# Miniprotein binders against q56419, part 45

Target 1, 326 residues: q56419
Amino acid sequence: MEGRTLEEVQEEVFKRHGVLVPKKELEDLAKALEEAGLLLTEKVEARLKEEEEKLKRERPMRLAGLSYPEGEREARAFLEAFRASYPGEGEEARVLLMPHLEPSRVPEVYGAALAALEKTPPPERIYLVGVAHRPLKEKAAALPVPFQTPFGPALPDLPALQALDALLPFELFNTPLAFREEHSLELPLFFLKGRFPEARVLPLLVARRSPELGEALKVVLRDFPGLLVLAVDLSHVGPRFGDTPLTRTLAEEARRRDLGFLERLAEGEPEAALAFLGANPTRIDGVEVVASLLPLLRERKGKVLAHRLDLEAPTLSAVGAGTLVL

## First folded at step 18 (miniprotein)

Design od2
Fold by ESMFold2, last read:
Structure od2 (fold): chain B 326 residues (1-326), chain A 84 residues (1-84)
Amino acid sequence: as target 1 above (326 residues)
Amino acid sequence: GSEDLEEELEQAIEEAEELAEQVEEHEEAGRVDEAIEAYYKLAKELARISEAARRLGDEELFERAWREAIKAYDRARELMEKTK
């Protein structure tokens, strides 16, 4: 019943079907539908509140058995296979950009990240910055709880998280439910925890560019040194993402934008990297994170270790992934 | 609108002034843990002042409030290191 009076509904039914339905029967039906809708809403809200309370204590694995093995021994073998997919040597990372795309789609890109971690001294903590795929109440958020992995729990660095929160103009711990299914943290974390089992983690999400986050992190990293990880994907092109069907021309443009973006970051020029993308017509995921972290990326030179624009044949679409060491 | 942002700035200034009094009282009384908490809260309110000033186009207040936020944060850090 969309804004019509019951008399109008009754008239339309009679005109269309030749049946006159008494007004009271229509009133009773409308009331019953409203009551049923309210009851379902209350049950959903109660379930979500229960899940939110659970997330205040820990974040369980959601992708074990789907994207990576559940058992520790199998998980270690999985890491070895991914490392082997990248036959090169890495370089020490002070900042690492790595993907969050399904690992089996871009094995050598994750392998390049592992190669970089081999050259990286074990950090006391990892600043893991992913991309929020569900809305946040603020521009960015953290969840200060253990994240479960096949290698044991990744423990939060609570003092560093508290320090970061103190320098932000908003509450950092603001949207627990956004973390429940967030693969941009879980997938990179599997690789990071597997290589650095003793490191604590700051699990951070960016929904919208937050320059204040980067300024705060610059101060916090001074006092709480660690590895900064940008867990981001690159171009998203094709019908899944609102484009025309993927063509060779669109794929070539996406590759050029991905590589041009990464190359400018590797030269220590993050503002130039963002300017190169303009309106970001290929929807590089990394732009909101990079735009947030400018103070941490300026003048930091490095190398692009790997890139792939991976095709999704069923959807005629593609997603780019890369590994960058700074 | 800008009226809401100006109100936000006024509230943050009032809170920061109250916290500045609290940190001095706590330090003078030797209540170190309370001073640390108050310094972190003060840093946060100064960061709110800084962001509100930036959005209002007041670059001088934006930069000064941010420097003061870092000072409050640094003081909390110093106190934490002394009480280890």
Scores: ipSAE 0.855, ipTM 0.953, lowest interface PAE 0.5, mean pLDDT 91
Fold by ESMFold2, fold request of step 19:
Structure od2 (fold): chain B 326 residues (1-326), chain A 84 residues (1-84)
Amino acid sequence: as target 1 above (326 residues)
Amino acid sequence: GSEDLEEELEQAIEEAEELAEQVEEHEEAGRVDEAIEAYYKLAKELARISEAARRLGDEELFERAWREAIKAYDRARELMEKTK
């Protein structure tokens, strides 16, 4: 009855059906519809509170059976198959950049990450820094609970998380619901937990660049050494991302920007990497994470192990993924 | 805006002053766990002072408050290492 009076509705019903519906009946219907809308809002709010309370205790697998196998034996075989898709050797990583795009789309990029982990001494903990796909109350957030995986729970490093929170000008544990479906943590974590089953995890998200996060992490890593992982994707081009349809020229530009960004990071020049992107016309996913972590990336040289611009023919779009060790 | 940042700075300074008194009281009384908690809270307020100062363009306060945040954090860490 939006934009119409009850009398207009009554007249329309009479013209169409030959029945004069009393105004009281129409008023009762309108009130019932309004009441139903209020009940739906209350039901949604109650459901979100319930989910938030569950997330304060653990973060369950959301992508088991979809992106990776649920069973441990099958998950182990899956991990080894991905390693085999990258026939090269890795290099020891103190910092690892890896994707969070669907693994089956870029198997050799994830395989390159596994190759790097083979060369990396098992860390006590992993600082896993993903990209928030839902709004955060602050620039960054963590969820200090076990994340379930097929290899068992990835336990949080609570002392390191508390230390990090103490050095931030905002509450680190601020948006539990943002973690509920966050694949930028879950997909990399599958590979990391599979290779480092004893490592604890700091599951971190960045929504907006937070230089204070990088400065705090520099102090925390001094006392709580571990592997720093940037779980980020690269260029996003084409109509799926508000761009023109993918062309050869746009794809080559995206590849050039992806590789130029990664290569500058590999030279220990993260500010130059950000400056190279300018306005970021191909929408490289990792910019806010890199901008947050500058103190941890400066003067740290390394190597680009893999890159793919994954072409999505049905959407005329593409997403870049890479593996970088520092 | 700038007024919000100045208010944030003043609030953080006031809280940091209260926490500085609390850490002294706890340490003198031998309340180690309470001292550790207060030092972590103090480090956080000093980090808030530092960030507000950076946004206001006060580079000296920005750097000084950050160094003091690290000192408070380090003291909490030292106390934790002495206990198990």
Scores: ipSAE 0.850, ipTM 0.949, lowest interface PAE 0.5, mean pLDDT 91
Fold by ESMFold2, fold request of step 19:
Structure od2 (fold): chain B 326 residues (1-326), chain A 84 residues (1-84)
Amino acid sequence: as target 1 above (326 residues)
Amino acid sequence: GSEDLEEELEQAIEEAEELAEQVEEHEEAGRVDEAIEAYYKLAKELARISEAARRLGDEELFERAWREAIKAYDRARELMEKTK
């Protein structure tokens, strides 16, 4: 069983406990365990198919009551508290980079995004590009359904999504289950929908860099103007991410890499921003999204409004978050 | 490998040729909704041709197929605006 022969198991049991279990009983046990595993697999597959069918109609809130309030009144107060965490003024954004890290960990970074949205004309639609935390069947994906929020459903821009799909060499609507728990869309969407309650959304995920997505989006944005949002986090350092324990030097390095990346993006130099990171030693998770969207970022200058490298004391790890307007 | 990629390219070219005939027929017959759908499908197959060509290192086909994908897309958009 488990990489050993039944004879080896039988011998081990006898040596340890003085009981000789007949080989047939061990064979029967192995068969029963295999059948139980098959039944568990069938139940998991059935559950996943059920969840997938639900996702073809809508994407419900998963983080209400955990990351943000469930009720609309409380949710609006939550937005105002986050805006107050950033006392500065924003700037108009045609492209907004904002985090998807737990909001309570980086309140002023989300507050900076809200400040930018205050200066931004209400868009007809929002191109929300997050980071896939589960595998996609393709490099990128979309889910063309309403996403529920405390402020009502964020409706999909179906004409723009179909136009985008028509310009991609793969089926855009390819992995519904990847959206089920995807916080890189849900957390930014809470803030975006709260500020722009009538905007439609294109909920997009990138798993691996997709230059074809950026080229297609450039064409689609010409015909379907809107706000482009890169919902990405920055450095991930420390033991939770496979590093040595977080040191002051590693934290300072992560901060410098986060800011150097953002500053090069703010100069309209996305290729230079990627080159600056090289092998990406601090695991900035925004690189795949930026690499996909190069045509939309080139020559577009802007400003870094906020940054924090947030410490996870229990894990001796840290995650960076930033707000950039272009 | 490259043989899989060449098969993808051949399949996409075949589909694009069929769709190109369909859009012509639909437009001549005044079947505007069918033409729009066919143009979007044609744009997608041209995008598949473009990506396959890029991966094979055929820069000329890559760029030409992408321009043709945009043209098919633009035609679908024009037809949609006329039928609003």
Scores: ipSAE 0.854, ipTM 0.952, lowest interface PAE 0.5, mean pLDDT 91
Fold by OpenDDE base, last read:
Structure od2 (fold): chain B 326 residues (1-326), chain A 84 residues (1-84)
Amino acid sequence: as target 1 above (326 residues)
Amino acid sequence: GSEDLEEELEQAIEEAEELAEQVEEHEEAGRVDEAIEAYYKLAKELARISEAARRLGDEELFERAWREAIKAYDRARELMEKTK
């Protein structure tokens, strides 16, 4: 491998393509290349190109059998169990803020989202806005293909996606490889597709705040009405995120930031919610999404249904999750 | 820098002018599908003009170009609804 480690190749591929290739996959490729006398980089690039071509047709499940059941019957039982974990009633949502964290960590928060969806008339389409945990070529992106779920494919709303692209100063259909492993869409989509099997979907990712996205979506929503879903997590604190191990003081600050953010959103004051965070010292995940969607969040009053700060014990770190209806 | 943004703005203006002519030709000829496509392209170039103007600090052009982008979009939508 011309003196490069597998870790260096992994980092280079991640920087260039926004894809984290598993070390085992790189080992298998390296072994195959030693037999063929080919460069590892060329083979990785060829594989990524093949995967990009596959993503022109569909986005396969990546977390089926891991985060949620693969089989439809088991997946329905999973939804019912999550709904049962939230003892309250929901409210009708025009905008739903929900987590994208591993479902088993915050079952009652997903249960609150399901409770809201029970009170929501079936939408024709769902605008699903997630967080890009990988670099995008542009501030935001969409993938205009079917997303696989245990309940069948979530079909894209191509006319609404085309209308949105026409109002953006950049190419909306960029960085398809960023969607391959993006859990911020896959996990919420499981719950949404399970509740609304006939709804079309607009799968959107935000990497950086794009006020242009919010203004464009405001126009598109006039002609293409639907449910807006913000799939975002809240505070990220502890050693995994550069802090000391979780303490009572750090947890209280994370909760204060999370709840103060959600409460101001529930009052219809998204600018006040962003201002309240300042430099965002507890690293609320959803800030760039909220900053992009300001025109759609202004003057909408709603309710916080659930909140949890969940401890990841092995790393003494914690992630905040919440459910808000507007 | 600012020079790159001025070049981007100039290019987007030229493309928008060409698309405006194409839209007129397609509408006059009764080529509805081609007119719809050209209007969506025009809306995008007008959105590019708007963003470039915003970044350059030209608030008047920013607002004007965005209003024209919405008009081009609305015209495309009107033509689409008539063909259904």
Scores: ipSAE 0.849, ipTM 0.950, lowest interface PAE 0.4, mean pLDDT 91

Design od4
Fold by OpenDDE base, fold request of step 19:
Structure od4 (fold): chain B 326 residues (1-326), chain A 84 residues (1-84)
Amino acid sequence: as target 1 above (326 residues)
Amino acid sequence: GSEDLEEELEQAIEEAEELAEQVEEHEEAGRVDEAIRAYYKLAKELARISEAARRLGDEELFERAWREAIKAYDRARELLEKTK
């Protein structure tokens, strides 16, 4: 590493490419480089370029065999088991808010999403809006390629993506590497593709609030109708997120904020939902997504189907998850 | 800063003017596919104008540019549907 730290390499790559490479990946590359005599930065850049070129063709599954089964038969049984974990009936969704948390942590919340999808007529296309857990060059991005699933590829709606790009003040097709490992799209897409095998997808990520995205999507949805899916988690509290270990008080505050947010969304008052959170001290993940989609959420009445604050015991931290239909 | 936004606005206006001329030329010549592409590009530049204007506090230009962006988009869509 010529005296540079992994952090310095990570920062350099981030500054140049807008991609935060995980330290573990850099460590693995550094170990491989001790053998090859190449500069870590050059090898990282070359690998990222190769991955970017691959992402021009397709987005492969990353969590198959980990978060969900790779095989179609097993994947269908997985869907059925998750649906069975929610004893209620769903409602028809025009907008679906669902989690992107590890499915095994909140099975009944995903089950509620599946229940809603059972009552939803098959859409021609799905606008899947996830959270960018990695930096984007722009406020939002899209990846106009097939996403692999156990049920076959989720094909992009290229005409609708082109129409959306035409109405945005920034390049929509930016930061393809941010999609490589983004679970906020992959996990929801498993459930969506399993339920709606013929639906095309618009895979979107939001890093920062973009009111322009909501206004553009409002126009696009007129000509390209479809299901809008907000793939967002709720509160993130505890030591992993900079808080003290989870207490009753902290959990009650997280639940209060999650439910208060979802209830205001269910009333068709997304601005009130955002205002209710203020500085968002419990770090509701979906805030920037909701703030970007205000024109599409206004005046829509709906229902909260499920909510859970799930404890990660090893870190004494918790993540909120919910399912809302509008 | 504000200077960068003014430069972005000026550039987007120049590009939009060029695209408006190209759209007219393509429509007059009956080059429908080229006109569709040019209208989508024009909508993009008008959206850029709109956002730059918003950031600069020019509410009138913000709203006008956005309306024109939708109009350019709608024209592209109209032409596209006629070609199907």
Scores: ipSAE 0.822, ipTM 0.941, lowest interface PAE 0.4, mean pLDDT 91
Fold by ESMFold2, fold request of step 19:
Structure od4 (fold): chain B 326 residues (1-326), chain A 84 residues (1-84)
Amino acid sequence: as target 1 above (326 residues)
Amino acid sequence: GSEDLEEELEQAIEEAEELAEQVEEHEEAGRVDEAIRAYYKLAKELARISEAARRLGDEELFERAWREAIKAYDRARELLEKTK
């Protein structure tokens, strides 16, 4: 009934079925449908408010038993298996870029991140910057509550979060529900908390590039030093993402784009890395995060430890993941 | 439009001026916790002024307001570290 009057509906019913439905009956039906829709909307809103209230206290695991084990002993063995998937050695990181793609799809990429963490002194805190998959009210957001993991709760660094909020032209604590199912924080956090059980966390999401966030973080990191983690994926190619079916040529282009991006970041040239992508034709996921954090990435040299462009056979598509230390 | 952004800037300036008076009052009275909170609020309003100025194309105010935001933040940090 989008854009149609009840008279138009009545006329169409008469033309097609030979029955003139009284306008009052159509009005009664429309009102009943609107009331039912309103009640469903109110029920959904009430449930969302309940979930939001729970998120003001803690963020529970959503992927335990799906992407990683729920029990601590099994989770520890899981970490060891992932480390073993990467036979190389890591390097100390002050900044770590790691994926948030399903871990079983890119085990050696997560293994490379664990190798880097082995070489990294335990930080007091971790600035974990993921990609918002649900809308935020602002360009970026944080959730200042414990995040549950099989290794115990990852506690928020409340003083550092308060300091960060004070330097932003918007409210940092703005969209709790966006964190409810956000795997770009939960999946990397499993690995980070497993390796650094005593570190506090600043769980941050970027929806749209925020130069303000990077400038504020530069000041906050001066007073609250810690490990900066960019929890991002790389190319997204194929029909699931608006392309033709994955071909060898498209896959090789995506791989070249991923590596070219990572290598320019490794040279301390984040503006050049963004410029290299141009219109970002392979849809590298990390662009908004990198664009937000330019002041923290400039002149910081490092090394690409791992990369994979992983095939999604059912969708004829692929997603890239990498590990970079700076 | 630009009228809305100019109104936003004027409101942020008014709020920052009120907070600047509050921080001095709190420091004079020895209300350290209140001073810290007021300095953090002042830093935030100065960051809002800075961003509004950037969007209006006023590069001079953009940079000045950001430096003042950092100064207010730094004073809050100093007080927190002394009285932690």
Scores: ipSAE 0.859, ipTM 0.953, lowest interface PAE 0.5, mean pLDDT 91
Fold by OpenDDE base, fold request of step 19:
Structure od4 (fold): chain B 326 residues (1-326), chain A 84 residues (1-84)
Amino acid sequence: as target 1 above (326 residues)
Amino acid sequence: GSEDLEEELEQAIEEAEELAEQVEEHEEAGRVDEAIRAYYKLAKELARISEAARRLGDEELFERAWREAIKAYDRARELLEKTK
């Protein structure tokens, strides 16, 4: 990117690879590179320090007015429309696996999550475990501050977060800047806060498998019961992810991997789900999260409520999304 | 490397020993809030010992340190609930 405009980069990628990368994605990549210190000017560094200091107090919305409405009234109508997109009924969840993909791409999958939440008694707290799309200093992290939503702030459960930190071999409260633009928490949290306005939240990110996280959470859940939410996507296939353009064969393989993973989780066999993926050739996003939470997923039976493999036409790539209740 | 991990383990053991003494002193003196804080710190260091042991392949120390981490945590929780 050095010395080139985002448009020039977009054009070059299209010319070389036949893939149209959205300008927004290039902007997000540029921001991520800046956050990683790769493109830092003194001004950017000063801004990041200011943003880090702000993140000690609250995490503001980043996707309001883009992925979901900013206004509460419009946000409630948005939730209702997403719920309406799923024609089925949900089941009570103790564990909910749901996507963090752009909601407009997989509305019925989010609708299935809302259907499950309708059958779930309001939890005192939600353990929201997302995927770190930015590097963390540790295998996992938490941000112990209010997360802004159109429904008001999602408040942290500080006692439960402190208890969790006490049982981890690393500092849980690390890498606050990784939470700044992390959509894997923000998008699911919109739906969760809209359904459970009074629930406290433990916003967690996983970068690498941490078996110690699952063991610590198992102890903490005894004293601090709540809903466990895995905010993960499934297969990532096509040119954006290093494959050929999406074909029927590639799509069938992605669906087979996604469903085979979810079905084994629904049977209470998370180790079998991981083993089924092997080297994860279709790049299921949630692997490191599931690998970290094995003690909480073992022997829990449930149901797959929805699945979709969504085509991104400009890149001829696709992303899998699913909703699972345990 | 393994040497760095052994050093991390030794440091965590030393810190855990110091915290165990502090916990005893705080409990004997009736300093409940200080005891709670020290127990949470002790649980943390015991968790560090457990993870270092796991990575070094010392399964016995891994399991023992984790059990002791839970005990320290449980004691902190017990004291905390009594203060409510």
Scores: ipSAE 0.815, ipTM 0.938, lowest interface PAE 0.4, mean pLDDT 91
Fold by OpenDDE base, fold request of step 19:
Structure od4 (fold): chain B 326 residues (1-326), chain A 84 residues (1-84)
Amino acid sequence: as target 1 above (326 residues)
Amino acid sequence: GSEDLEEELEQAIEEAEELAEQVEEHEEAGRVDEAIRAYYKLAKELARISEAARRLGDEELFERAWREAIKAYDRARELLEKTK
C-alpha cells in the first residue's frame, strides 16, 4: 500500500479538524514513528483530540515569545512602545475596528487602537469578533474558556455567551480547534487585556456572514453592555493571495478600497461600505464580520484613526490594516 | 434541499411546542431554574424556526418566530434577574 505523503496527511487533518499542522511537526512525529501514513494520521488525530479536550478548560498562548512578550513586565513595555508609535490621541470607542495582523508589521495601527482604548471607560465585557482563518462547523463560533495572556487569563462572560447562544439558530459553541491557533483573537486580546485587565471576554469567530449573529448580539447587548471589537484586517494583495507582485497601481487600489470601506463605516453606512467593495477584488478580510454585524454598525458615526498597507517584501505581497472608532 | 428545510422546520416546531409546555409547567410549579433553562432552549428553537422560515421564503413565520424567540429570551432574563 503506497504510504501517504506528509502533504496528504496535512490536508486530511485540515479537512477533518480545521487545523493546519506544520510540516515540521509532522516530520518530527514521522521520525518518532516507525510507521508512516495512516499511523501518522492516527497519532496526529489523537494529539488533536487531546488538544480539543484541553481547550474545554483554557486556550493557551500560542504566540507568546513570538509576536509579543511572554513576561508581564516585557509585555507592558511592549504596549507602551506600540502606544508611542502612534503620535495622535484616540477617541472613546463603543465599537473598535482594529487589526489582527502581526503587530510588528503595523505598530502605529495598534498604537491608534491603544489610543482609542485610553479614552474608553473600562467595559464590563468585550465582544471580540475575529475572523476564522480555519473552517467552522457553523457560520460563527465561540470558545467559552479562559484565554491565556501575559497579563493573566481573559475570562469568558458565560452568562452573556449563554444568552447569545439562546438567540442563534445554530450551536454557538462549535469547532473548538479553530480557536487553538487563531491569531485574529489572540493578538487583539493581548492589547485589550493589557488595557482592560478586569473585562470579561466573548471570543467570537466568523467564518461566513451571519446576519442572525448581529441581530442576536443587538438583543444581548441590551442586557449585557460592552465594547464591541472587530478584529479584522483589510486588503490582501500580491502573490500570496493570487495576484501579481505588488505594483503602485495595485497598492493604490488596495488603499482606495481600504479607506473607502473604513470611511463609509465611519459615516455609519455599513451596507454602503459592503456595496463599495462589490466582489471584493482586493480581498478585505473583515467583510464577513461586517456583514454579520450590520445592526450594530448602522447609524454609528466615528473616525478612522490609522491605516497602513504593509509590504511583505519576501512575497511582494501586502496587507492592509486600519483602526476605526465608532 | 427544500425537503430537508421543511423537515428541520417541522422538528423545530415540535421541539418548541414541547418546550412551551415545559416552561408553563416549570413556572406553575415554581421551578425557576428549570424554567429559565427551558426558556433559553425555547428561544433557540424559535430562532431555528425563524431561520428555516426565512430560507423557505415564509416572511411572516420568519418575523413571528423571531419575535417569539426574543419574548422567550426576555422571560428567561426576567426570571434570572428575580433570582439574584
Scores: ipSAE 0.814, ipTM 0.938, lowest interface PAE 0.4, mean pLDDT 91

